# Designs tried in a protein design chat: VHH binders against Uncharacterized protein AF_1353. Part 18

Target 1, 325 residues: Uncharacterized protein AF_1353, of Archaeoglobus fulgidus (o28918)
Amino acid sequence: AEEKWKMKVIWHVDTSGEPFMDLSPDGELAAAVDWNNAKIYLVKPDGESVVFDIQGQDAVKPVVSGVALKDGVAYVLGSYEDFVGIRKYSWNGEVGEERHGWAGSVSDNILRSPSGNHLCYLITIDAGKQELYCDGVKMTLGGDYYFLNSVSDSGVVVISSGDGTHVFKEGNEVLSFNTSNVVAYKDRVLVNEEDFLRVYDLSGNLVGEKEGYTFSLTTLLRWTLLPTERYIFRYEPLEDTHVITWDIKQVETLPGFPQFANDHFVVTSKNGVLHCYSLKDFHEVFSVEMPEDDGLIKLSDDGRVMLVSGENGGYWLYVSSENNF

## First folded at step 12 (VHH)

Design E2 (from D4 with R100E W101V Y103W S104T Y109H; framework vhh_gefurulimab)
Fold by ESMFold2-Fast, scan of step 12:
Structure E2 (fold): chain B 325 residues (1-325), chain A 123 residues (1-123)
Amino acid sequence: as target 1 above (325 residues)
Amino acid sequence: EVQLVESGGGLVKPGGSLRLSCAASGFTFSTYAAAWFRQAPGKEREFVSAIRYGGSTYYADSVKGRFTISRDNAKNSLYLQMNSLRAEDTAVYYCAAGPEVFWTLKESHYDYWGQGTLVTVSS
């Protein structure tokens, strides 16, 4: 048994509507969207916060589809009065827009890579026409309605429809699959196909596989598979998390559902409690009671700052004290 | 048990209005994309309108400007407000729900379906 970190709530807000939130990898900034009121909160780990009206001077309330933090700026993907795209907010105010389409266009989703080095968002311009923007570069899509699955720190971008997936790097399609359950980590692609978990490199070489180790997208757009530098965390249907190496060997079992993982920690939920484990030896570094029955969780790289949502809104920011180490 | 139950169908004259409702139970409706499809006698089922959990909407060209899709996640409900109804809108209307990853016009990408509610537009 080791001394556990004490995590305390330093900021909370009641909101309603779908939760959209992000936490910077260094823990220095959190972003949380009040969907029903079209507001965004930016919060620092000392508990200071600012709030912005996403609607601004528009006559109509925007429809928000996501938020991502990059270099101290919150990128809010939305369907706005006369365009679809991004409104950007920093601690000091609105700092810009990325405007696309027209008033009839709709926003789909936004993702950043784990480090924040890459940012992509997907929009529907008109019937049968989508545009994918990655780091300011546009790709036009057609023929089906795609969802942005994954963006890696190596610039690998995964989009899927109900019957297929396309994998891009630097604007070029490098791989495709006849399944929608595909995510990327750096230059590796993890695929659920033919009842196997398969890991491919970008040249299409099989790196590892295991029958029955399937994964999928679930409630709150959470994957049941979380890849990290050293380990892959997979939810086993018996309500446990399997800790797997990249050659697909199980080395540990952790209780509950894997909510979030980074290169240093994994957070699982079980019976209304969030448990954080160190990837050095899998000892539990902290546990906190969930404020709601289900929600989104994000943790800073050092494990000291955690952002939690409710399933239908509400946000809580947890911080450890300096004396917990 | 997962269920979607439609209501609000009926007989209406051309130019009239109807509001369809769909009540969801047995799953977390708020995290699902939801859609309305319709099937006229002797025809294939066709897409009418879809709404993401975040509220973004899409409409078939035949209904754009006349129909409005909406949801109330607190009530686990989906709605279709149908205005300026035409004889060609006569069909059985189905409520459908599917995972957010499949915001699509394809029927096969929806996991859950209601039994349907009949809308007849005639003089």
Scores: ipSAE 0.000, ipTM 0.278, lowest interface PAE 13.3, mean pLDDT 86

Design E3 (from D4 with P99S R100K W101Y S104V L105Y E107P Y109E; framework vhh_gefurulimab)
Fold by ESMFold2-Fast, scan of step 12:
Structure E3 (fold): chain B 325 residues (1-325), chain A 123 residues (1-123)
Amino acid sequence: as target 1 above (325 residues)
Amino acid sequence: EVQLVESGGGLVKPGGSLRLSCAASGFTFSTYAAAWFRQAPGKEREFVSAIRYGGSTYYADSVKGRFTISRDNAKNSLYLQMNSLRAEDTAVYYCAAGSKYFYVYKPSEYDYWGQGTLVTVSS
C-alpha cells in the first residue's frame, strides 16, 4: 500500500468546440484552445495564465485544426482568411506566423514528437493535394486525403489515409502499408495488418508479431495502442489495458482505457476516474475523478502536472500535492 | 430504421439563398459528425461542409464564406444555409453522418447517407 499523490486543480476554463491542447514534457507550459471563441490560453503550473485572440484577417474567426508546444511557443495550425498555416504564441504574445497556403487551402492536423525535438503538420492546398511540413521542410503529397498519425523522437513521420500509410525519415519514404492503423516509436513502426500487431524496423524487417493484438484510432482521436521506451500499452475491448513488452509479451494488466503514456507513467480511465501508474513497478501513483465523462489527457514527464479536457471543450490543469504544501 | 432525409432543395436564381435541412432518425445523432456533399451531373460526389459532434466546422474552398453548416441535436437535424448561390452550385445535395475518426472530405468515411435533394441555380 503506497501513499498516493494528491492532485489538485489549479486552473480551469469553460470552452466549447473540439478540444485542442498540449502540455510541454517538462510541465512548464500548457496550451489550450477555446475553439468556438477562437482563443488560446497559455498556462503555467502555478496557475497563472494568459489568453490571446487567434487573429484572422476578417470578422470571421479562423478554423483551428490543432496546437503543439515547442520551446515555449504554441504553434496554432489554422485556416485563416487569406492563408493556411501557423500562428505562434508565446507567454509574451504573438511571436510570428508561417504562411503555407493561399485562398482555397485548409488545415488538417499538427503533431510534435514526445520530446518536442520534431514538429510536423499537414495542410490541404486543394482537393486531392496536401503538403506535409516537418521542421521547416516541405513534402508534397497527392492521390488521397492523409492524416498525420505519428511523429517519433527519431524523426520518423507516419501519414495515413483510409487505404494506406506512408512512413518517412529525413524526407524519404522508407516504408508503406495497406492499412491506416500505423504508429511509430523512435525507429520502430507498429502496424495493425491482417488481424496482427506487427513491429517493423525501418529497413522493413519484421521484429515481432502477434495475432489478434489489433489496434485503432478512437472517435476522440486517441490510439488504442501507446508505445513507450520499455512497454506498449494496448486496450483490450473489455475495459482492460494490457502491458506488453517490445517482444510482444503481456507482463501486466491495468484497469481501464489507456489515455496517455510517457517513458515514466501511464494514465488509464475507468468508471469516470483517471488512474496514473508508475512504469517502474505499476503501483498507482495517483487517482482523480474525471471532470467530464471523456476527454484528452496529457501528463508531464515527472508526473506532477496533468492537463485534462472535456470531450466538447473545457480544460483543467492538475498539479501534485508537493506543489501545494 | 436508420434514415437521413434531406429537404429544402429547389430552383433559385444566381445570388439567391436557400436553406437545406436534414432530419436524422434511428440513431443517436448528437454523437455523430455530420456533413453535406454534392454531386453535379457527370461529376463525382464532392465535399461541401462538415460539423463534428463538438461543433468544429469545415468547408470546401468553393463555399467558404457563402455557406454555413449548423446542427440542432435536440431536433436531430443538420442544416446548410446557402448564400450568394452560383450556377456552379447546381447539384444533388446529400446529408451524411459518421460516428468515428475520419477524414471529413472523403465520402467513404461516412456510415449513413440521405437520398439527396436537388438544388438548381439558373438564370
Scores: ipSAE 0.000, ipTM 0.302, lowest interface PAE 12.4, mean pLDDT 84

Design E4 (from D4 with G98E P99G R100T W101K F102W S104I L105Y K106R Y109D; framework vhh_gefurulimab)
Fold by ESMFold2-Fast, scan of step 12:
Parts: structure tokens; C-alpha cells; sequence
Structure E4 (fold): chain B 325 residues (1-325), chain A 123 residues (1-123)
């Protein structure tokens, strides 16, 4: 049966500055940062919300670089005047912090794995020196300027500089590549090498490849390729989204740009509309008009809760309505 | 048409201050990074400072503690506050935009460039 439902906005806030948001996989908690006003919102799917000021030192507003949800706690990565690191917020208020660096150190980015069982963040201590923190373990990086590309549910961590990438598991480098477009999914690594999409295991064995299937990061840090348990969704500018199996066989084409995918759904955007497709048969389960120009999207595992940002601010929380098809 | 226009350059004595501005038009200032580079006569362009879309800032060792980079995305503008200026800071200053998320120190990582504004530090 082609099950369909309607999504409605149950919570919205106007904000300004870069969007930082996360939605728990079960849809029970959303986190959204008002970057310019240094506030964090926590929102439940019934529309109940709380807001907290993100505290800086001596009335200086912190510079926020990201947020991730883990076990009901929002981890806010920022530069907080005399330190760089994490401030933690639960529904009941601030519950802790992780302090690193000194005045002049800056935060880069924070990622959790899809299930939330792993969390990493990257900071720059000074030019030529960065520290990567994963699940409480520190790794010092130097020489190049790195960015944290991906963190997988198997604990695979990918960092890249402009022309190179390092892949770690449990603090040990397991693979390296001379390309920057590398993402991990479980114990697999997807690599853009030359004009090939390649899939490697953690021993460096090539398990699949296809010429002509490259991928990249957009300005809002969205990959043009999204891996899931069964499929890989890859954007092709003239053919929209190609749906590819892990043996790199195309089985479907979906309209638009792939915004988000989990193991049950993929969301694409086309002409200002978000379309959500079930991965069982690729039927459309809902569509909604994007509230603003291009932004980020997160969807719960069951497809019933969706968090959307505007490119320059604003957040909208959608939940499935009672009068579904 | 995409343009970056610098302003605020001029002549200043050692120890003085200047504020440079860069106004972007013809595109939204929504790239991951923007930066200031400078070029002294007979030298190659060198990195001065960069700011990522989220506000994280980076500085060359020679300017750290003296210069402050900032941006206003609502005004499509980039700024450089220069304090405690030295004769060695004399250069044409260029703003750059459309940077990558991985590298912020390389001239080749920026797609759009201004025409430059001259800063002269002399007694």
C-alpha cells in the first residue's frame, strides 16, 4: 500500500546567522541554535519547547560552530572567550562543559554518527595545530588544515584537508587517500577518486567502483552523496538523484537534490519543495513547500518528524498530522 | 555581475589603526569562508586572516593579536580591524570570498576577489 501522510509545522522560530540544528533519530527531541543571539532551543514533537542562553565570558557572545544531540543532551560546539569546546544542555538546563585551548583558539565542526553512538568535534588551537575529540579521546593534528567529514555508527572517523584524507577507527589510522571527498558508512568508505566513485572496506580492499559517479560538499556542508544501509543516493545535475546499490548498480532515479537520507526514507528538494520517499518502493510519502530559500533538513527514522532550517536563519519543526492518507 | 569592493585604506603612522571594509554584490555572501590577503610591492600575495561562515577566525602569525576579522552576512560585508600597525603591514589588501571548507590559507581556494585597497604605514 502507498501510505502517505501530511506534515504540518508545529514550531517555528526566526533566527539569524549560520543554521546549526539536530534532530534525534527517534524524533523525540530537536535542537536549534540562534547563532547571532547565542540561544539554543530544545523542542519536542508536541510543540513544547525550552530556550537557554549560551553563556560566554564577560558579556562576550560565544561563536557557535555546531550542535549535536546525544542521549537527550545537546552538545554545543563553540568558542567561549577563554576556551573552546562544548557546553551541554538538557531539557532542564545546562548539564556540563568540556574545555580546551585558550583565548584565540577556535571551533571548527561537530558531527555525531547517524544513531548517535559516536560523537566527534574538531577545534583549531592555532595555525597548524588542531585537536580532534571523539567520544572523549583526543587526537592532535598538525601540518595541514583539516575538516571533519563524517563519523559512522561503526566508529569510523574521516578527516580531510584540501588534497588529502585520513580515516581512523578507535584512534588508529586505517586508510588514507589523495582526495578530499571521502565519507564513511559503517565499516565502508566511499571515495571520489579521479572520475570514479569507489567503495573500500577498512582493510583497503576495493569492493565496488563506477566511473563517472563523483560527489562533493556544498556550501551548507551537504554531500551530493548520501549512504544508507541498502542504497546510496547520488546527485547527478542533469538527472537529479540516482539511487545506487552498494555494488554500484543504479536501480532508480528520484527528482531533485538529495537533502537527507536514513535507512527508511530519502528527502529530495526540487523547485522549492521537499519530497520524502519511502525506501521500500520509492513512493512519495509526503511533500511540503520549503519555508525559505535553501537550507538544511533532518528527518526522524519513522519519517514523522522533520526539522528544516533556512540558509540564513530560521527553523521549522514538522510533524505528521492526525489526518494522514 | 559579481563584485567585491574594498574600502578604508589609507596612510597611517606606526602604531595607528585602520578599518577595512569589503562589500559584496551580485551574489549572496553564503560561501563557507571569506578572507583578507595582502601584497607588498615585489612580493607574492600572502594570507592575512579568514573567517568561516559560522564565524570561526584565523590569522597569520604576523598579525595575530593586532588584527580582527569579522563579517556581517545580512549586509554582505567583510571587515578587517587593523590595530598597532607596523611599516611591514604596508601592502595592497584584497578581500576574497567563495572559499572552501577545508583550506582557508591558500589564494587558490577563493573564487572571487576584490580589486584591492592600499594601506601605507609610514612615519
Amino acid sequence: as target 1 above (325 residues)
Amino acid sequence: EVQLVESGGGLVKPGGSLRLSCAASGFTFSTYAAAWFRQAPGKEREFVSAIRYGGSTYYADSVKGRFTISRDNAKNSLYLQMNSLRAEDTAVYYCAAEGTKWYIYRESDYDYWGQGTLVTVSS
Scores: ipSAE 0.000, ipTM 0.273, lowest interface PAE 13.8, mean pLDDT 85

Design E5 (from D4 with R100D W101K L105I E107D Y109E; framework vhh_gefurulimab)
Fold by ESMFold2-Fast, scan of step 12:
Structure E5 (fold): chain B 325 residues (1-325), chain A 123 residues (1-123)
Amino acid sequence: as target 1 above (325 residues)
Amino acid sequence: EVQLVESGGGLVKPGGSLRLSCAASGFTFSTYAAAWFRQAPGKEREFVSAIRYGGSTYYADSVKGRFTISRDNAKNSLYLQMNSLRAEDTAVYYCAAGPDKFYSIKDSEYDYWGQGTLVTVSS
């Protein structure tokens, strides 16, 4: 059959706390944040790395809420000494910041679209008052406390609070739902409502539905449902990963929990092992023993670079080795 | 029409150097992974080196430390700098690019191929 790839750990750092990381879609840059020590690591797939102190030596330790990579720059969302917002790091050092709020404001979360064409972050300015920034454009939110759920390559932005969700495109609310389990993919919105998985277009037309195909956000902020160009991957307890088409027909079952998917690969975890499958024919292209019992993963578009975190911190960068040749 | 055209091959003595070039036309080269493969007389085509669309490089064990792959997206060109050449490096060298595909060691994964350029390493 197909030759199985060998993945090799080329970089590792021990950290503590929640994993904040990102991997560029082309795999050329990984960002890992050691929020406990207020450090950011930038790593290339040849193992070369640089490290920077977030906020500098004499500053109060920041509260970091996430990181995203865009055009070779890491955007670190945090609650800093005198502002809330972004500090930007390139390979050559700090290159800028976006300052909002005041000392009492707090950062919430940051997401980019899969391609990196859109980047959004959410901050809480005051009790019940938040600001959403998408590609430099501000939207003021009020009432409930919102969380940024997803950002699509088509510029669709999903925010949720408690049991409600609002969907925006180009600054305008296009849809709303009475559930917090909503994700976007391009100009489609996937919704868990009334024990159904439902797919809507941005005009509110129902494209497909299936009873019992519910999904949710896990403790490590992983969705149990991952949409891609051709397939949707859904975790079904006791049956592992269901591979579903956009008209909501199951075409395959893969072992394990779906950790990450892009338009070419899906990575599942089972019994402490990560398994990567090609979306061409679902053959397994590699498997790697997880360094921790649970964590997050990100994979480059070509499948050759993978960033893995441990649930209590720690980061491992895997690259396809020459021993596959 | 998509085309890849190799140049730079020739006769060189063991220990010598050659630089191969590949000129791409008819497509947006910068978004493709590109690779060099070689085929010695009477043998299958084998992987030599690849460069991803973002610039990361990969090498077969037999050429690592001696060959360097690079690209110039502004010139739509791919290069292979070959140093410390050995008799066993004698082969026809092909450049390859894949449409909407990723770097691979398998020649079947690439849809666009050059005509090849002969490299002969002998005394």
Scores: ipSAE 0.000, ipTM 0.203, lowest interface PAE 17.5, mean pLDDT 84

Design E6 (from D4 with G98D P99T R100S W101T F102W S104V K106R S108E Y109S; framework vhh_gefurulimab)
Fold by ESMFold2-Fast, scan of step 12:
Structure E6 (fold): chain B 325 residues (1-325), chain A 123 residues (1-123)
Amino acid sequence: as target 1 above (325 residues)
Amino acid sequence: EVQLVESGGGLVKPGGSLRLSCAASGFTFSTYAAAWFRQAPGKEREFVSAIRYGGSTYYADSVKGRFTISRDNAKNSLYLQMNSLRAEDTAVYYCAADTSTWYVLREESYDYWGQGTLVTVSS
């Protein structure tokens, strides 16, 4: 009685170097960057693809730091020969750019909110100075250097350095913490604080807490905690993925490390296999062998399209077969 | 030409300390992400520590609390202070640098590599 489908690879490209990719929430467009060859691939779920040179006729190879999809356009963050910023690509080619910084500036990282309604990126413009750009609005950051931790669908932006974090909404700092392990979901902020998992609203009120439910950014730059509308998925070493409600109660355990979650599905990896579970009853909807031992995973809202990268930068687009098992 | 030159390796007893240095030349080091990787005999090269421009640091779980990465942009230098050394820290240590500031933990993200310096922890 449980729904189960088969995923198959419909598109693949071999690349080299760090994987930069994104998949639109509706699954209609995937973006994959071969930064070593300065190329961007755009792929549809029927397997049709286009490829563009990131710097066109420029003699200098760009340094790409990430890609995000918004409204059918891929935003490629990079350090280009004469500027730092964004080059924009649609299915029909390059459609624009956002020029920031100067020669010698460095691109840092780019994130969109889960729905794609908000997009932020960091640029280092001078020794000790960064600029944060969110939805076209520039904020010059003082003090320490920051990493962009998360961007929520409510426009909450979390940046952290070493031992500190700042939380912004609509250009205003609303909260700060003395820890770097902070992520946002909508108008809630999840904090690893004093050996507790703590959940705060944007007014600083504590909504929930639990001792020992700590989380961190791994050495592979993956969060050990993924928040969604219904559940929070937390990786517990040696005990796999704990499924936690927003009142901080564990309701389920799933095998493996949580790679990706949305409002309908969670994907875990274990022993070289990706497992997708429905959030309705946690039955396994599909499983596929990972093409590489490590990589990034993105899944469409309906679970029917999945983009996987390999640790060597290769990309694989999976689409569900029409046959249920 | 871009060069990275490591120094400071040697033989040390368990519980001892060493400071590794990496001197960069031929590029503006201050705008680069930099990292230390190591390769023990008969094993794959593994991540040890990374530092982004401006000081955000990352450590492998096995070295966290014992090793400290730092940079001196005025001297175009990267350092690794290694304390409480263990036999399993024995490896050739490599410094690496790249203009990419994302995924600083991935070996393939680094275009420039040093020759390596041997660290042996033995009684």
Scores: ipSAE 0.000, ipTM 0.178, lowest interface PAE 17.0, mean pLDDT 82

Design E7 (framework vhh_5c3l_4)
Fold by ESMFold2-Fast, scan of step 12:
Structure E7 (fold): chain B 325 residues (1-325), chain A 126 residues (1-126)
Amino acid sequence: as target 1 above (325 residues)
Amino acid sequence: QVQLQESGGGLVQPGGSLRLSCAASGFTFSDYAMSWVRQAPGKGLEVVSDISGSGGDTTYADSVKGRFTISRDNAKNTLYLQMNSLKPEDTAVYYCAKEVTWYEYNSGKTEYIDYRGPGTQVTVSS
């Protein structure tokens, strides 16, 4: 009665260095970076793949800081020999670049919104000076060292420092907070402040809150919050994944640590196994043994394609097979 | 098999001090960040402090900052919490916990508490 399917590995590559990867929401393209060898792999759900060098033949190895897929193109954020910014790769090869700064500037991080409609990246030009690029529009930041924390499908952009957070929409600051624990979903902002988990709209109106439902973000211990259309998934230490509604009521508990969520599915990990649950009724639609402990997980909107990394490199692409019952 | 065993709890007067210890076995202790977490009567779990595998980086909850000190001895596979200037609000069962490191999608590392010991009771009262 419940939908259930089997996932099979259809593509794998051994790499080394920090994993950077992305999977398009429709599952039609995966991107994976071999950090140590400065290569980018593009993979289709039929297992066909292409690979490109991120650097020229005699160039200094770039320092890659992330990758995001948009409209069939992989945007590779890096610190390159003569610039910081983006190199763009399609199935047919390199298709462009966005060049900023100079030798000595550093790339920070890159995020796309869940649907891929918005793409932002952050670079450090000089000490105390950063530039944020969102959909081709530049914003200059100064004074503190910022991290790009969140980008929503409504174009809400969240940047945080240790001392606080700034929330932007269409280049205008709409909200600010004296906490770094802030994430956006569409036109809503979730904030961990004053021992509350709080939900605000972009006008600053409080939509929901819960006292004591908080966990401090630290250097060593991070609080995971995964918002979706209907639910918010939050890891409670020693109690596994809490499923929370937008009025901040817990309606379910799922085993394991929440790794990824989209508007249709949530993936948790427990005892070396990835479990995928449907958001319709929280029945398990598949489970897969993790190829390695600790890694990144991405799942397509329909749940049929999953990209998994190892902690220090290595990538596996899973696809649902026909006759998986 | 991961095993964690806390000790050093007890009854102490406000303003007093206690030192908690946690003996760890079944894993390579120096490879993992460790935490002290507590649960007060009728309350949820609170992370009090954490320490990196090397001991080079530590953090503290605002409620205990300046009063508590976390440390480790990797040669002895032991985690410590030195608790000074204790308050009635510090009354709780204290657990040591092994952290597991996860990579969040494009947001950096995420750590969750993987294993905990049975706990040691700390009571601060006159």
Scores: ipSAE 0.000, ipTM 0.301, lowest interface PAE 11.4, mean pLDDT 82

Design E8 (framework vhh_5c3l_4)
Fold by ESMFold2-Fast, scan of step 12:
Structure E8 (fold): chain B 325 residues (1-325), chain A 124 residues (1-124)
Amino acid sequence: as target 1 above (325 residues)
Amino acid sequence: QVQLQESGGGLVQPGGSLRLSCAASGFTFSSYYMSWVRQAPGKGLEVVSDISSSGDYTTYADSVKGRFTISRDNAKNTLYLQMNSLKPEDTAVYYCARDTYFYVEGSEKYTDYRGPGTQVTVSS
């Protein structure tokens, strides 16, 4: 079709185990973990790649909990032989570690903000004691089991436990809720409470609400909302993707299930096909057949580079044929 | 192709119990995380519980913690939800769902791997 981008697979690897991957916002670097073989791949949009062993000299295979890219470095969160924390990889090799805890400590999760300006990770060092690391700042948590829910580009960090949530900005708690289902976008928080989806600013003022638009962080994020600068994307069974404004009014419906959104594009999947729509007017920019029925998707800010995983591993890097490298 | 079929719903008094079952076919059940999702009258979907592919890890919504138990039998391709101490607020259609990010047109036109649902009504 006219103006439709042609996306080609320029790199692929077969892997096994749970997929962990990240794509830099500018599309210049992709990171993909082969969990079962304890390997990390770094890939450039010209198809050049390097691979590193994340087990190293350890006798015990690491348990990987995630990967995030920041400033050309892949941060691999794991439970390693004698510590829990981060192993760091650049294009030129391993560039460092952040070592915490003891043998048997557990890595929980790692998140970066959409731009990559902020990076946080959470670890459990013993029963009832966790440590949260955000941009070099350590916070010791106790008394309950916490989960790192979200990190925003404005530095808002959300952590929650079974019956409560704490929202921090610049190391200071700015809001708290009596529910665990809270995520942030810039200086706004989305809250599932009293059977409503509610949006609050950081002063605690209600911006919008809708009964029945519930979400949960217990569902491997498949029911979690995809917030962007202008819109929130949510899957509504039998109606496909609802395009919602920040005062929680539906303005559009897009076909399929929302997989990924940034401030310029949203990617939906329908019957084995990925569809990318521009947020300017919701016209379709490209479509590609998925290599497998299920997986994760990451798209660069300009829409020209896309990283796709398979449901049980395997990675495919797509690049627009019109892109200059 | 993917098929999920719930059973075990019905009418129950507050404080009572029900056990829901979900028969799965058309995919490798033992390889997927599974969930129970509910929809109360006039409201959207709420995820009540998730279970890992092995069954070793489970999570629960705050509204059901301590009352509901999710489990699975991978040899029988069956997912279960044991519901105890039921409240009127638990009244909903309960759906069995496969945890996936991708749309599949199969059992229903717009389902993302969920069953047709089973009605649970908690009323005196």
Scores: ipSAE 0.000, ipTM 0.203, lowest interface PAE 12.7, mean pLDDT 82

Design E9 (framework vhh_7sr4_2)
Fold by ESMFold2-Fast, scan of step 12:
Structure E9 (fold): chain B 325 residues (1-325), chain A 123 residues (1-123)
Amino acid sequence: as target 1 above (325 residues)
Amino acid sequence: EVKLVESGGGLVQPGGSLRLSCAASGFTFSDYAMGWYRQTPGKQRDLVADITSGGETKYGDSVKGRFTISRDNTKNTVYLQMNSLKPEDTAVYYCAAETKFYISWGDETYDYWGQGTQVTVSS
């Protein structure tokens, strides 16, 4: 049966600056950063919220580079007064820090795996030196300047620099590529090589490929290709979202740009409207008008809670009218 | 403690030769790529040459055909043979031990740099 529900905005805040947000996979907690005012909002799906000053007792306003939720705690990556790293916030307040580097170090980016079982962040300690922290384990990087591309639920970590990419699992480099457009899903790696989309396993075996099915990273750090358990969603420019299987066979077309996908749902945007489709049968389960022309979207695993940002800040939390909190 | 100690720099006339040496200690030398970089006052450091743990070499465009990098893993030493020296080769030359990835349990690892050795090409 086709499920249908109405999504309502239960919480909103106007902010400015770069949007950083996350929504727990179970939908029980949303985190949203007011970059310009150095504040973090934690919000529950019943509309209750708390706000904390990220600056705290520091004399210098922090520069925030991202946020991720893990086990009810928001990890705020930033360049702080006397260190670079993480400030941690729970519903009850600040619960700890991970301190690295010095005042001249800078934060790069933070990613968690889709389920939240792995969390990595990248920092630049000094000229020519970066540190990648994954689940408390440090990897020191040098020579080039790297960007953290992807973290999978199987613990696969992808980093890229210029035209090169390195793929790690459990601290060991398993694959490398001469392209920066590489993302992981569980134990598979999707690579934009030349004019092909290619899928590799961690032993380097080619699983599938298709000419012309390229992908890239957008201005809001969204990939134009989103992998899930059964399907990969790829945006065809000036058209729609192609739904492809892991052997690279197209099985469906959905209208618009793929904003977010999990193992149960995909959200596309078209003409200022967000459409959510069930991966069971690709029928639309809800649609809402976008509050701004573009932004980031996160959806809970059950599809009942959705967090939306504007491209320059501002946040809206949508909840299904059928949810009981 | 990791140490890189450069030697062999000095004053030489144009067309002359120098051999720089970098003696390494405190790490497993054979596992590291080694490089030579140079810096003139007011400019960033430029790659002169590097050599991987497997012996593969790369050279900066201005030194190709004139300079040769080599390593001796039994002596924990990397060398730079500089031939046909030009006034524009005048710089401080730095030895570096390069690694792109280390996993640690709290111990910090990073690229290691020597103190530098001055090379002056002038009559």
Scores: ipSAE 0.000, ipTM 0.167, lowest interface PAE 13.2, mean pLDDT 85

